# VH-VL binders against p08169r482to628: the designs that were tried, part 30

Target 1, 147 residues: p08169r482to628
Amino acid sequence: LLCGVSDGKQRFDLSALARHSELEQNWEAVDGSQREAEKKHFFINICHRVLQTGQARGCPEDAAVCAVDKNGSKNLGRFISSPTREKGNIQLSYSDGDECGGGQKIITNITLMCKPGDLESAPVLTTSRADGCFYEFEWRTAAACVL
Below, E stands for the ipSAE of ESMFold2; O stands for the ipSAE of OpenDDE; V2 stands for 0.75 times the mean of E and O plus 0.25 times the DockQ between their complexes.

## First folded at step 17 (VH-VL; framework fv_namilumab)

Design w5 (at its last look DockQ between E and O 0.85; V2 from the best seeds 0.82)
Fold by OpenDDE, look of step 17:
Structure w5 (fold): chain C 147 residues (1-147), chain A 120 residues (1-120), chain B 107 residues (1-107)
Amino acid sequence: as target 1 above (147 residues)
Amino acid sequence: QVQLVQSGAEVKKPGASVKVSCKAFGYTFDDYYMHWVRQAPGQGLEWVGWINPNSGGTRYAQKFQGRVTMTRDTSISTAYMELSRLRSDDTAVYYCAREPWYSYGFFDYWGQGTMVTVSS
Amino acid sequence: DIQMTQSPSSVSASVGDRVTIACQASQYIRSYLNWYQQRPGKAPQLLIYKASSLQSGVPSRFSGSGSGTDFTLTINSLQPEDFATYYCQQSYRIPYTFGGGTKLEIK
């Protein structure tokens, strides 16, 4: 698997967003639509499993995206597919998460959009399907810009 | 006002099982993980595991895998820890302790402890 | 597992003294370090969480510092009720682990 994508002469490398070291922190997004006790926290890593440290200590070992709420931790998808280029953006799809009913596994899509000079901003949750089987994040980051 | 009240002392023989209860008062039971920590006489503290009262999900220390079972009854805000195949080195005071579900992993309230003695 | 090493294992001091207890993690744990006090025959009580946050109701003479691997609990002016055993605990990774404890005895 690659942590980047090539589209013609254009190359993209998402490696800068990958967290490998225990000294580093996962990317975090929060569902802020709920009261504090009901909020859902999302931990995201790029091209790597979520670090099982800190607030993500209870996350599944193989999760690239993990959701943590009062009900515990869930695997929202694994890094088993390389990024792709779609509509000028980069698409990263994490699949084979926990079962969410009917034999379906949770999938998380991350749309990475070029934002020059910004490697600090975190992804934003844009879609959380009611059945709990699908999540979508939008991420404006310099890592999504052409090399 | 927050209080964790545990069941009384137990004396068991090797090979037996023990089930300790921990009843929570003064707070929303399902907003906190319930942990179990034990302390052998004159020794330090040892983490046993936790249970999420909402989902019933558990996480045990590897040392106790296969011997410990944590459960809860939300209707009475009570957590249970059962330890099977007891041996002498299981002799300890067993504590329940709560942790906010989203926190830095601290135990802000503890039960009074339950002494479990395993002897032939 | 992350090993937590406390030092000293025991210390003698007098009322009014300033005492420091060290806790070292075998690996980086950021600020996921808590301190507990345990009086004889009693359950542990939380003193400090997140390395340096004072638990509500705990006297201000208690303070915690440090990050990464090295942490310190400080008691600025010992009171009679402070003679107890103190434990550090990491929650950075599962399993949670405790230090061996530091027994603070009256001189």
Scores: ipSAE 0.903, ipTM 0.950, lowest interface PAE 0.4, mean pLDDT 95
Fold by ESMFold2, look of step 17:
Structure w5 (fold): chain C 147 residues (1-147), chain A 120 residues (1-120), chain B 107 residues (1-107)
Amino acid sequence: as target 1 above (147 residues)
Amino acid sequence: QVQLVQSGAEVKKPGASVKVSCKAFGYTFDDYYMHWVRQAPGQGLEWVGWINPNSGGTRYAQKFQGRVTMTRDTSISTAYMELSRLRSDDTAVYYCAREPWYSYGFFDYWGQGTMVTVSS
Amino acid sequence: DIQMTQSPSSVSASVGDRVTIACQASQYIRSYLNWYQQRPGKAPQLLIYKASSLQSGVPSRFSGSGSGTDFTLTINSLQPEDFATYYCQQSYRIPYTFGGGTKLEIK
């Protein structure tokens, strides 16, 4: 698997966002909605499983995105396919997450958009489908800019 | 008013099983993971595992994997730990302890302990 | 697994003394380090969580410090009720692990 995408003229590499070591931390998503009592905490890695440390210590071993709430930790998708170009952006689709009813497994899409000069930004949750089977994040970052 | 009350002491032979209970009082059972920690006589503390009372999901220390089963009955706010194929080195006090579901992994309240003695 | 090395194994001290107990993790654990007091025949009791946060009802003569791999529990002006065994515990990774304990004795 590749942590980038190329169309022959433009090349993209997301590797700067990958977290590998005990000294690094998973990315955490910010929910832009209101302050509710039953928050979900999202832990995200790029092209790599989440680090099972700190608040993510209970996450499933193979999750690339993990949700932690009162009911426990869930695998929201695994890194099993390379990023693609979608509508001028980069999309990373994590699939084969935990079962979410009706024989379905959770899928998470991350849309990465170029923002020059900013590697320290955070992903933002934009979609949380009511059946719990699909999640979508947007992320403006310099890592999504052409090489 | 938080209280964790455990079942009484047990004496077992090697190869048997033991099931220890831990009944919770004075708090919302579902807001806390229940952990089990053991202490051999004169020794330190050893983490056995946890159960999430909402889902029933468990995590065990590797050395207990395949020999320990943690369960709960939410209707009576009670957690259980069963340890099978007992050995003499399983002789210990077994504690239940609670952890808030999103925390720095600390145990703020403990049961009184259950002595399990395994002898031939 | 993360090994927790606690020192000293025991210490003798008098009422009014200042006592320092060290705890070292074999790997980086940020501030996921907790301290417990255990009196003979009793269950452990939480003293400090997140390296330095004092649990409710614990006397202010107890303090914790450190981050990363090296941590310290300090008891200022030791009192008679402080003679017990003290344990550190990491919660950074599963399985949770404890230090070997420090027995604090009078004299």
Scores: ipSAE 0.727, ipTM 0.895, lowest interface PAE 1.2, mean pLDDT 92
ESMFold2 (binder alone), look of step 17: mean pLDDT 94; pTM 0.957

## First folded at step 18 (VH-VL; framework fv_namilumab)

Design x1 (at its last read DockQ between E and O 0.90; V2 from the best seeds 0.89)
Fold by OpenDDE, fold request of step 21:
Structure x1 (fold): chain C 147 residues (1-147), chain A 120 residues (1-120), chain B 107 residues (1-107)
Amino acid sequence: as target 1 above (147 residues)
Amino acid sequence: QVQLVQSGAEVKKPGASVKVSCKAFGYTFTDYYMHWVRQAPGQGLEWVGWINPNSGGTRYAQKFQGRVTMTRDTSISTAYMELSRLRSDDTAVYYCAREPWYSYGFFDSWGQGTMVTVSS
Amino acid sequence: DIQMTQSPSSVSASVGDRVTIACQASQYIRSYLNWYQQRPGKAPQLLIYKASSLQSGVPSRFSGSGSGTDFTLTINSLQPEDFATYYCQQSWKIPYTFGGGTKLEIK
């Protein structure tokens, strides 16, 4: 699997978003629509499983996207597909998450959009399907800009 | 006031099982993870595992995998820890302790402890 | 597993003394370090969480410091009730692990 994507002569390197060392922190998003005590926290590691440290310590070992709430931690998807270029953006898809009913497994999509000079912003949750089987994040980051 | 009340002392033979209860008072049972920590006589503290009272999800230390079972009954705000295939080195005071579900992993309330003695 | 090493294992002091207990983690744990006090025959009680945050109800003479791998619990002006065993505990990774304890005895 690649932590980047090539589209013609355009190359994108997402390595800057990957966390390999426990000295680093997972990317975090919060569903702010809930009360503080019920807020769901999402931990994301691009091209790598989430670091099972800190608030993500309970996350499943194989999760690249993990959700943490009052009910515990869930695997929202694994990094088992390389990034792709789609509609000018970079698309990440994490699949094979926890079972969510009907034989389905949770899938998470992350759309990376180029934001020059910004490697600090975190992903934003844009979709949380009611059945709990699908999540979408939007992430504006310099890592999504052409090299 | 927050209070965790554990069941009484147990004396077991090697190979037997023991089930310790921990009843929570004075707080929302499901807002906190319930941990179990044991302490052998004259020794330090050893983490056994946790249970999420909401989901019933558990996480056990590898040392106890296959021998420990943590459960809960939310209707009576009670957590249980069952340890099977007991051996002498399981002799210890077993504590339940609560942790806020999203915290820096501290135990802000403890049960009084349950002494479990395993002897032939 | 993360190994937590406390030093000293025991210390003798007098009422009014300042005592410092060290806790070292075998790896970086940021500030996921908590301190507990355990009196004889009693359950542990939380003193400090997140390395330096004083638990509600705990006297201000207790303080925690440090980050990363090295942490310190300080007790200023020891009181008679402070003679107990103290434990550090990391919550950075599962499994949670405790230091070996530091027994604070009366000199």
Scores: ipSAE 0.930, ipTM 0.960, lowest interface PAE 0.4, mean pLDDT 96
Fold by ESMFold2, last read:
Structure x1 (fold): chain C 147 residues (1-147), chain A 120 residues (1-120), chain B 107 residues (1-107)
Amino acid sequence: as target 1 above (147 residues)
Amino acid sequence: QVQLVQSGAEVKKPGASVKVSCKAFGYTFTDYYMHWVRQAPGQGLEWVGWINPNSGGTRYAQKFQGRVTMTRDTSISTAYMELSRLRSDDTAVYYCAREPWYSYGFFDSWGQGTMVTVSS
Amino acid sequence: DIQMTQSPSSVSASVGDRVTIACQASQYIRSYLNWYQQRPGKAPQLLIYKASSLQSGVPSRFSGSGSGTDFTLTINSLQPEDFATYYCQQSWKIPYTFGGGTKLEIK
């Protein structure tokens, strides 16, 4: 699998966002729209499984996105597909997460948009489908800019 | 006041199973993971595993995988640990201990301990 | 698994002394390090969490410091009730692991 994409003559590489070692931290997002007892914490990696450390220590081994709430940890998708280009942005689809209702497995899509000079900003949760089977994040980052 | 009350001491033969209970008082049972930690006589502390009381989801230390089962009954705020195919080196005091579901992984309350003795 | 090494394994001290107990992790654990006191025949009790945060009801003579791999527990003015065994515990990765303990003895 590739941690980048080419579209025509443009090339993109997301590797700057990947977290590999104990001195690094997963990217984090919080769904603060719910009461504290029902809050979800999201741990996200790029082109790599979530680091099973710290607040993500209970996450499933092969999750690329993991949700932690009062019910425990869930796999929100695995890195099993390379990123793609779509309408000037980069899409990364993590699939084959934990089972959810109706025989489905959880899928998470991340849309990465070029923001020159910013490798610090984290992804933002934009969609949490009511059946718990689909999540979307937006991410403005210099890593999504053309090489 | 927070309290964890465990079942009484057990004496077992090798090959048997034991089930220890831990009843919680004075707090919201589902806000905390329940852990089990054991201590062999004269030895240090060893983590056995946890159960999430909401989902029933468990994690076990690898050496216990396949021999330990953790369960709970939320209607009576009680957690259980069952250890099967007992051997003499399972002789220990078994503690239940609670951890807030989103924390730095500390045990802020412990049961009094249950002595499990395995001898032929 | 992360191995936790405590030193010393035992220490003999007098009431009023300052005692320092060391704990070292085999890997980086940031500040996911907790300290417990265990009196003979009793369950452990939480003293310090997150390396340096004092648990409610614990006397202020107890303090914790460190991050990364090296941590210390300090008792600034030893009292008779402090003679017990002390354990560090990491929660950075599953399985949680404990140090071997430090027995604090009178005299």
Scores: ipSAE 0.835, ipTM 0.921, lowest interface PAE 0.6, mean pLDDT 93
ESMFold2, look of step 18: ipSAE 0.813; ipTM 0.913
ESMFold2 (binder alone), look of step 18: mean pLDDT 94; pTM 0.957
OpenDDE, look of step 18: ipSAE 0.918; ipTM 0.955
ESMFold2, look of step 19: ipSAE 0.788; ipTM 0.910
ESMFold2 (binder alone), look of step 19: mean pLDDT 94; pTM 0.957
OpenDDE, look of step 19: ipSAE 0.909; ipTM 0.951
ESMFold2, fold request of step 21: ipSAE 0.828, 0.824, 0.812; ipTM 0.917, 0.916, 0.911
ESMFold2 (binder alone), fold request of step 21: mean pLDDT 94, 94, 94; pTM 0.955, 0.957, 0.956
OpenDDE, fold request of step 21: ipSAE 0.927, 0.927; ipTM 0.959, 0.959
ESMFold2, last read: ipSAE 0.826, 0.835; ipTM 0.917, 0.919
ESMFold2 (binder alone), last read: mean pLDDT 94, 94, 94; pTM 0.957, 0.956, 0.956
OpenDDE, last read: ipSAE 0.927, 0.922, 0.926; ipTM 0.958, 0.956, 0.958

Design x2 (at its last look DockQ between E and O 0.88; V2 from the best seeds 0.00; counts 0 for: grease 19.1 > 18.9)
Fold by OpenDDE, look of step 18:
Structure x2 (fold): chain C 147 residues (1-147), chain A 120 residues (1-120), chain B 107 residues (1-107)
Amino acid sequence: as target 1 above (147 residues)
Amino acid sequence: QVQLVQSGAEVKKPGASVKVSCKAFGYTFTDYYMHWVRQAPGQGLEWVGWINPNSGGTRYAQKFQGRVTMTRDTSISTAYMELSRLRSDDTAVYYCAREPWYSYGFFDSWGQGTMVTVSS
Amino acid sequence: DIQMTQSPSSVSASVGDRVTIACQASQYIYSYLNWYQQRPGKAPQLLIYKASSLQSGVPSRFSGSGSGTDFTLTINSLQPEDFATYYCQQSYRIPYTFGGGTKLEIK
């Protein structure tokens, strides 16, 4: 699997967002739509499993996206597909998460959009489907800019 | 007032099982993870595992995998730890301790401890 | 597993003294370090969480400092009730692990 994508002569490298060392910290997003006691915390890694450290210490080993709430932690998807370019952005799809009913497994899509000079911003949750089977994040980051 | 009250001392033979209870008072039982920590006589503290009282999900230290079972009864705000195939080196005071479900992993309240003695 | 090393293992001091206890982690754990006090025959009690945050109800003479691998618990003016065993604990990674303890004895 690649941690980047090529579109013609344009190359994109997401490696800058990858946390490889367990001494590093995961990217974090919070569902702000809920009260504090009911908030879900999302931990995301790029092209790598979530580091099982810090607040993500209880996350499943194979999760690239992990949700932590009052019920515990869930695998929202694994890094088993390379990024693609769609509509000028970079699309990352994490699949094969935990079972969410009816034989379905959770899928998480991350849309990375170019924001020059910004490698510090965190992803933002944009969609959380009611059945718990699908999540979407938007991420404005310099890593999504053409090399 | 937050209080964790554990069951009484146990004396067991090697190979037997022991089940310790921990009843929570003064707070919402399901808002905190319940941990178990043991302390052999004159020794330090050893983490055994945790249970999420809300979901029933558990996480055990590898050392105790296959021998420990943590459960809970939310209707009576009680957590249980069962340790099987007991050995002499399992002799220890066993503590339950609560951790906020989203925290830096501290135990802000402890039970009084349950002494478990394993001897032939 | 992350190993936690406390030093010293024991220390003798007098009431009113300043005492420092060190805790070292085998790897970088940021601020995921907590301190507990255990009096003889009693359960541990939380003193400091997140390396430097004082637990509610704990006297201000207790303080925690450090980040990464090296941490310190300080008791500025020892009181009679402070003679106990102190433990550091990391919560950065499962399994949670404790230091070996520091027994604070009266001189």
Scores: ipSAE 0.911, ipTM 0.952, lowest interface PAE 0.4, mean pLDDT 96
Fold by ESMFold2, look of step 18:
Structure x2 (fold): chain C 147 residues (1-147), chain A 120 residues (1-120), chain B 107 residues (1-107)
Amino acid sequence: as target 1 above (147 residues)
Amino acid sequence: QVQLVQSGAEVKKPGASVKVSCKAFGYTFTDYYMHWVRQAPGQGLEWVGWINPNSGGTRYAQKFQGRVTMTRDTSISTAYMELSRLRSDDTAVYYCAREPWYSYGFFDSWGQGTMVTVSS
Amino acid sequence: DIQMTQSPSSVSASVGDRVTIACQASQYIYSYLNWYQQRPGKAPQLLIYKASSLQSGVPSRFSGSGSGTDFTLTINSLQPEDFATYYCQQSYRIPYTFGGGTKLEIK
């Protein structure tokens, strides 16, 4: 499945985190490091583009992660690669985001970690590289547990 | 205190262009998106698009794509809307309206409107 | 695009009456619904934002309610200065769209 990964013995499926309908909303990441006065707002979907609704209404059409601040909205990466198994966790790498200088385009990695019984906790921003070209989130969720 | 002052009425022929200005007073120009909304005589309100005055980034309603250009000059706190290849059904009052950059999408202050008349 | 349907298109009422104006969205918009008053020959003015929040300086006789697809603007104890056209507007998706308007005619 495009929104899952198998290592031959164990199977994983992230589809429960995907947001598709008008009755759903994007995930919003918690920024543990950013001061309130300079806040960026991050909108995230899993295996799907961000819904262009509500506070994300100005987001680029094909972004899987979108950042909104005073200067507008940015594409932080598209869903163009399947999730992979990495060091006991699941990783989604969203690439081909907006240009961020020097011919580079923004990449966002999401590391998903099994947390049994929790499908409601949101991802947390862990890295925002100074050049604006790379972002990392961690996400503890039951969706990352073995099926 | 807050005031949006628009340029005066325009009369144009079909096929021409018009550029309407909106000068902001009494607030920090770059804290708000500037929107343009039009109203044909006796009709309702129609959203044309927005500009972010910080970046100059724009979004336009699809029916205006390719005919509208929104710009700004932050040194004089002024936004502009240019509409090209005018048609008779472009006859309307054009309003500028501001929205806080992160809000529930409301227009808390409006310009007085600029009448644009397109006639042959 | 999200279509906004207002009803009634006009209403006639007396000073002191309670008036209710309805607005329906063609899809779920949560509380991304705003209300404006437009007096003849004037620019619109914000009354209510986020479905139910009263803009500064707007009299308390105005109130908004609803969420999802169905919204109402209520004017309790109508005053002569409330003669105007009222518009709802959604901001849930681009393009922003407005209802067709409700003209309030004071008897």
Scores: ipSAE 0.708, ipTM 0.889, lowest interface PAE 1.3, mean pLDDT 92
ESMFold2 (binder alone), look of step 18: mean pLDDT 94; pTM 0.957

Design x3 (at its last look DockQ between E and O 0.85; V2 from the best seeds 0.83)
Fold by OpenDDE, look of step 18:
Structure x3 (fold): chain C 147 residues (1-147), chain A 120 residues (1-120), chain B 107 residues (1-107)
Amino acid sequence: as target 1 above (147 residues)
Amino acid sequence: QVQLVQSGAEVKKPGASVKVSCKAFGYTFTDYYMHWVRQAPGQGLEWVGWINPNSGGTRYAQKFQGRVTMTRDTSISTAYMELSRLRSDDTAVYYCAREPWYSYGFFDSWGQGTMVTVSS
Amino acid sequence: DIQMTQSPSSVSASVGDRVTIACQASQYIRSYLNWYQQRPGKAPQLLIYRASSLQSGVPSRFSGSGSGTDFTLTINSLQPEDFATYYCQQSYRIPYTFGGGTKLEIK
């Protein structure tokens, strides 16, 4: 698997967003629509499983995206597909998450959009399907810019 | 006020099982993880595992995998820890302790402890 | 597993003294370090969480410092009720692990 994508002569490298060392921290997004006790916290890693440290210490080992709430931790998808480029952005799809009913497994899509000079912003949850089987994040980051 | 009240002391033979209870008062039982920590006589503290009272999900230390079972009854705000195939080195005071589900992993309230003695 | 090493294992001091207890983690644990006090025959009580945050109700004479692998608990002016055993605990990774404890005794 690649942590980047090439489109013609244009190359994109997402490795700057990857957290490999447990000295580092996962990317975090929060569903701010709820009171604190009802909030859901999302931990995301790029091209790598979520670090099982800190607030994500209870996350499943193979999860690239993990959700933590009052019910515990869930695997929202694994890094088993390389990024692709769609409509000028970078698409990352994490699949094979936990079972969410009817034999279906959770999938998380991350749309990375170029934001020059910004490698510090976190992803933002944009879609949480009612059945709990699908999540979408938007991420404005310099890592999504052409090299 | 927050209070965790545990069941009384137990004396067991090797190979037997013990089930300790921990009843929570003064807070929403399902909003906190319930941990179990034990302390052998004159020794330090050892983490056994946790249960999420809301979902029933558990996480055990590898040392106790296959021997420990944590459960809860939300209707009476009570957590249980059962340890089977008891050995002499399981002799310890067993504590329940609560942790906010989203926290830095601290135990802000503890039960009074339950002494479990395993002897032939 | 992350090993937590406390030093010293025991210390003798007098009322009014300043005492420092060290806790070292075998691995980087950021600030996920908590301190507990355990009086004889009692359950542990939380003193400090997240390395330096004072738990509500705990006297201000207690303080915690450090990050990464090295941490310190400080008691600025010992009171009679402070003679107890103190434990550090990491929560950076499962399983949670505790230091071996430091017994603070009256000199």
Scores: ipSAE 0.892, ipTM 0.946, lowest interface PAE 0.5, mean pLDDT 95
Fold by ESMFold2, look of step 18:
Structure x3 (fold): chain C 147 residues (1-147), chain A 120 residues (1-120), chain B 107 residues (1-107)
Amino acid sequence: as target 1 above (147 residues)
Amino acid sequence: QVQLVQSGAEVKKPGASVKVSCKAFGYTFTDYYMHWVRQAPGQGLEWVGWINPNSGGTRYAQKFQGRVTMTRDTSISTAYMELSRLRSDDTAVYYCAREPWYSYGFFDSWGQGTMVTVSS
Amino acid sequence: DIQMTQSPSSVSASVGDRVTIACQASQYIRSYLNWYQQRPGKAPQLLIYRASSLQSGVPSRFSGSGSGTDFTLTINSLQPEDFATYYCQQSYRIPYTFGGGTKLEIK
């Protein structure tokens, strides 16, 4: 699997966002919606499983996105597909997460948009479907800019 | 006041099983992971595993995989640990201890301990 | 698994003394390090969590410091009730692991 995408003229590489070592931390999502009384905590990696350390220590093996709440940790999708170019942005679709009812497995999409000069931003949760089967994050980052 | 009250001491022969209970008082049982930690006589502390009382989900230290089962009954705020195929080196005090569901992994309350003795 | 090494294994001290106990992790654990006191015949009790945060009800003579792999518990002006065994514990990765303990004895 590739941590980038090319469309013949333009090349993109997300590898600067990947977290690999004990000295690094998973990305944590910022909730773009209103405050909730009891929050879910989202741990995200790019092109790699989440690091099972710290607050993510209970996360399932092979989750690329993990949610932690009062009921425990859930796999919100695995890195089993390379990024694609979608509507002028870059999309990572993490699939084959935990079961979420009706024979479905959780899928998470991350839409990455170029923001020159900013590699320190964080992903923002934009969609949390009521059935718990689909999550969407938006991420403005320099890593999504053309090489 | 928070309190964890464990079942009484047990004497077992090698090959048997033991089931220890831990009843919680003075807090919302489902807001905390329940852990089990053991201490052999004169020795240090060893983590056995946890259960999430909401979901019933468990994690065990690898050395206990296949021999330990953790369960709970939320209607009576009680956690259980069952250890099977007992050996003499399982002789220890077994503690239950709670951890807030989102924390730096600390045990802020402990049961009084249950002595399990495994001998012929 | 992350190995936790405590030193010294035991220490003799007098009431009023200052005692320092060291704990070293075999891997980087940030500040996921907790300290417990165990009096003879009793369950452990939480003293310090997150390396340096004092648990509610614990006297201010106890303090913790450190980050990464090297951590310290300090007890200022020892009291008679402080003679006990002390354990560090990491929670950075499953399985949680404890140091071997430090027994603090009356001189």
Scores: ipSAE 0.753, ipTM 0.900, lowest interface PAE 1.1, mean pLDDT 92
ESMFold2 (binder alone), look of step 18: mean pLDDT 94; pTM 0.957

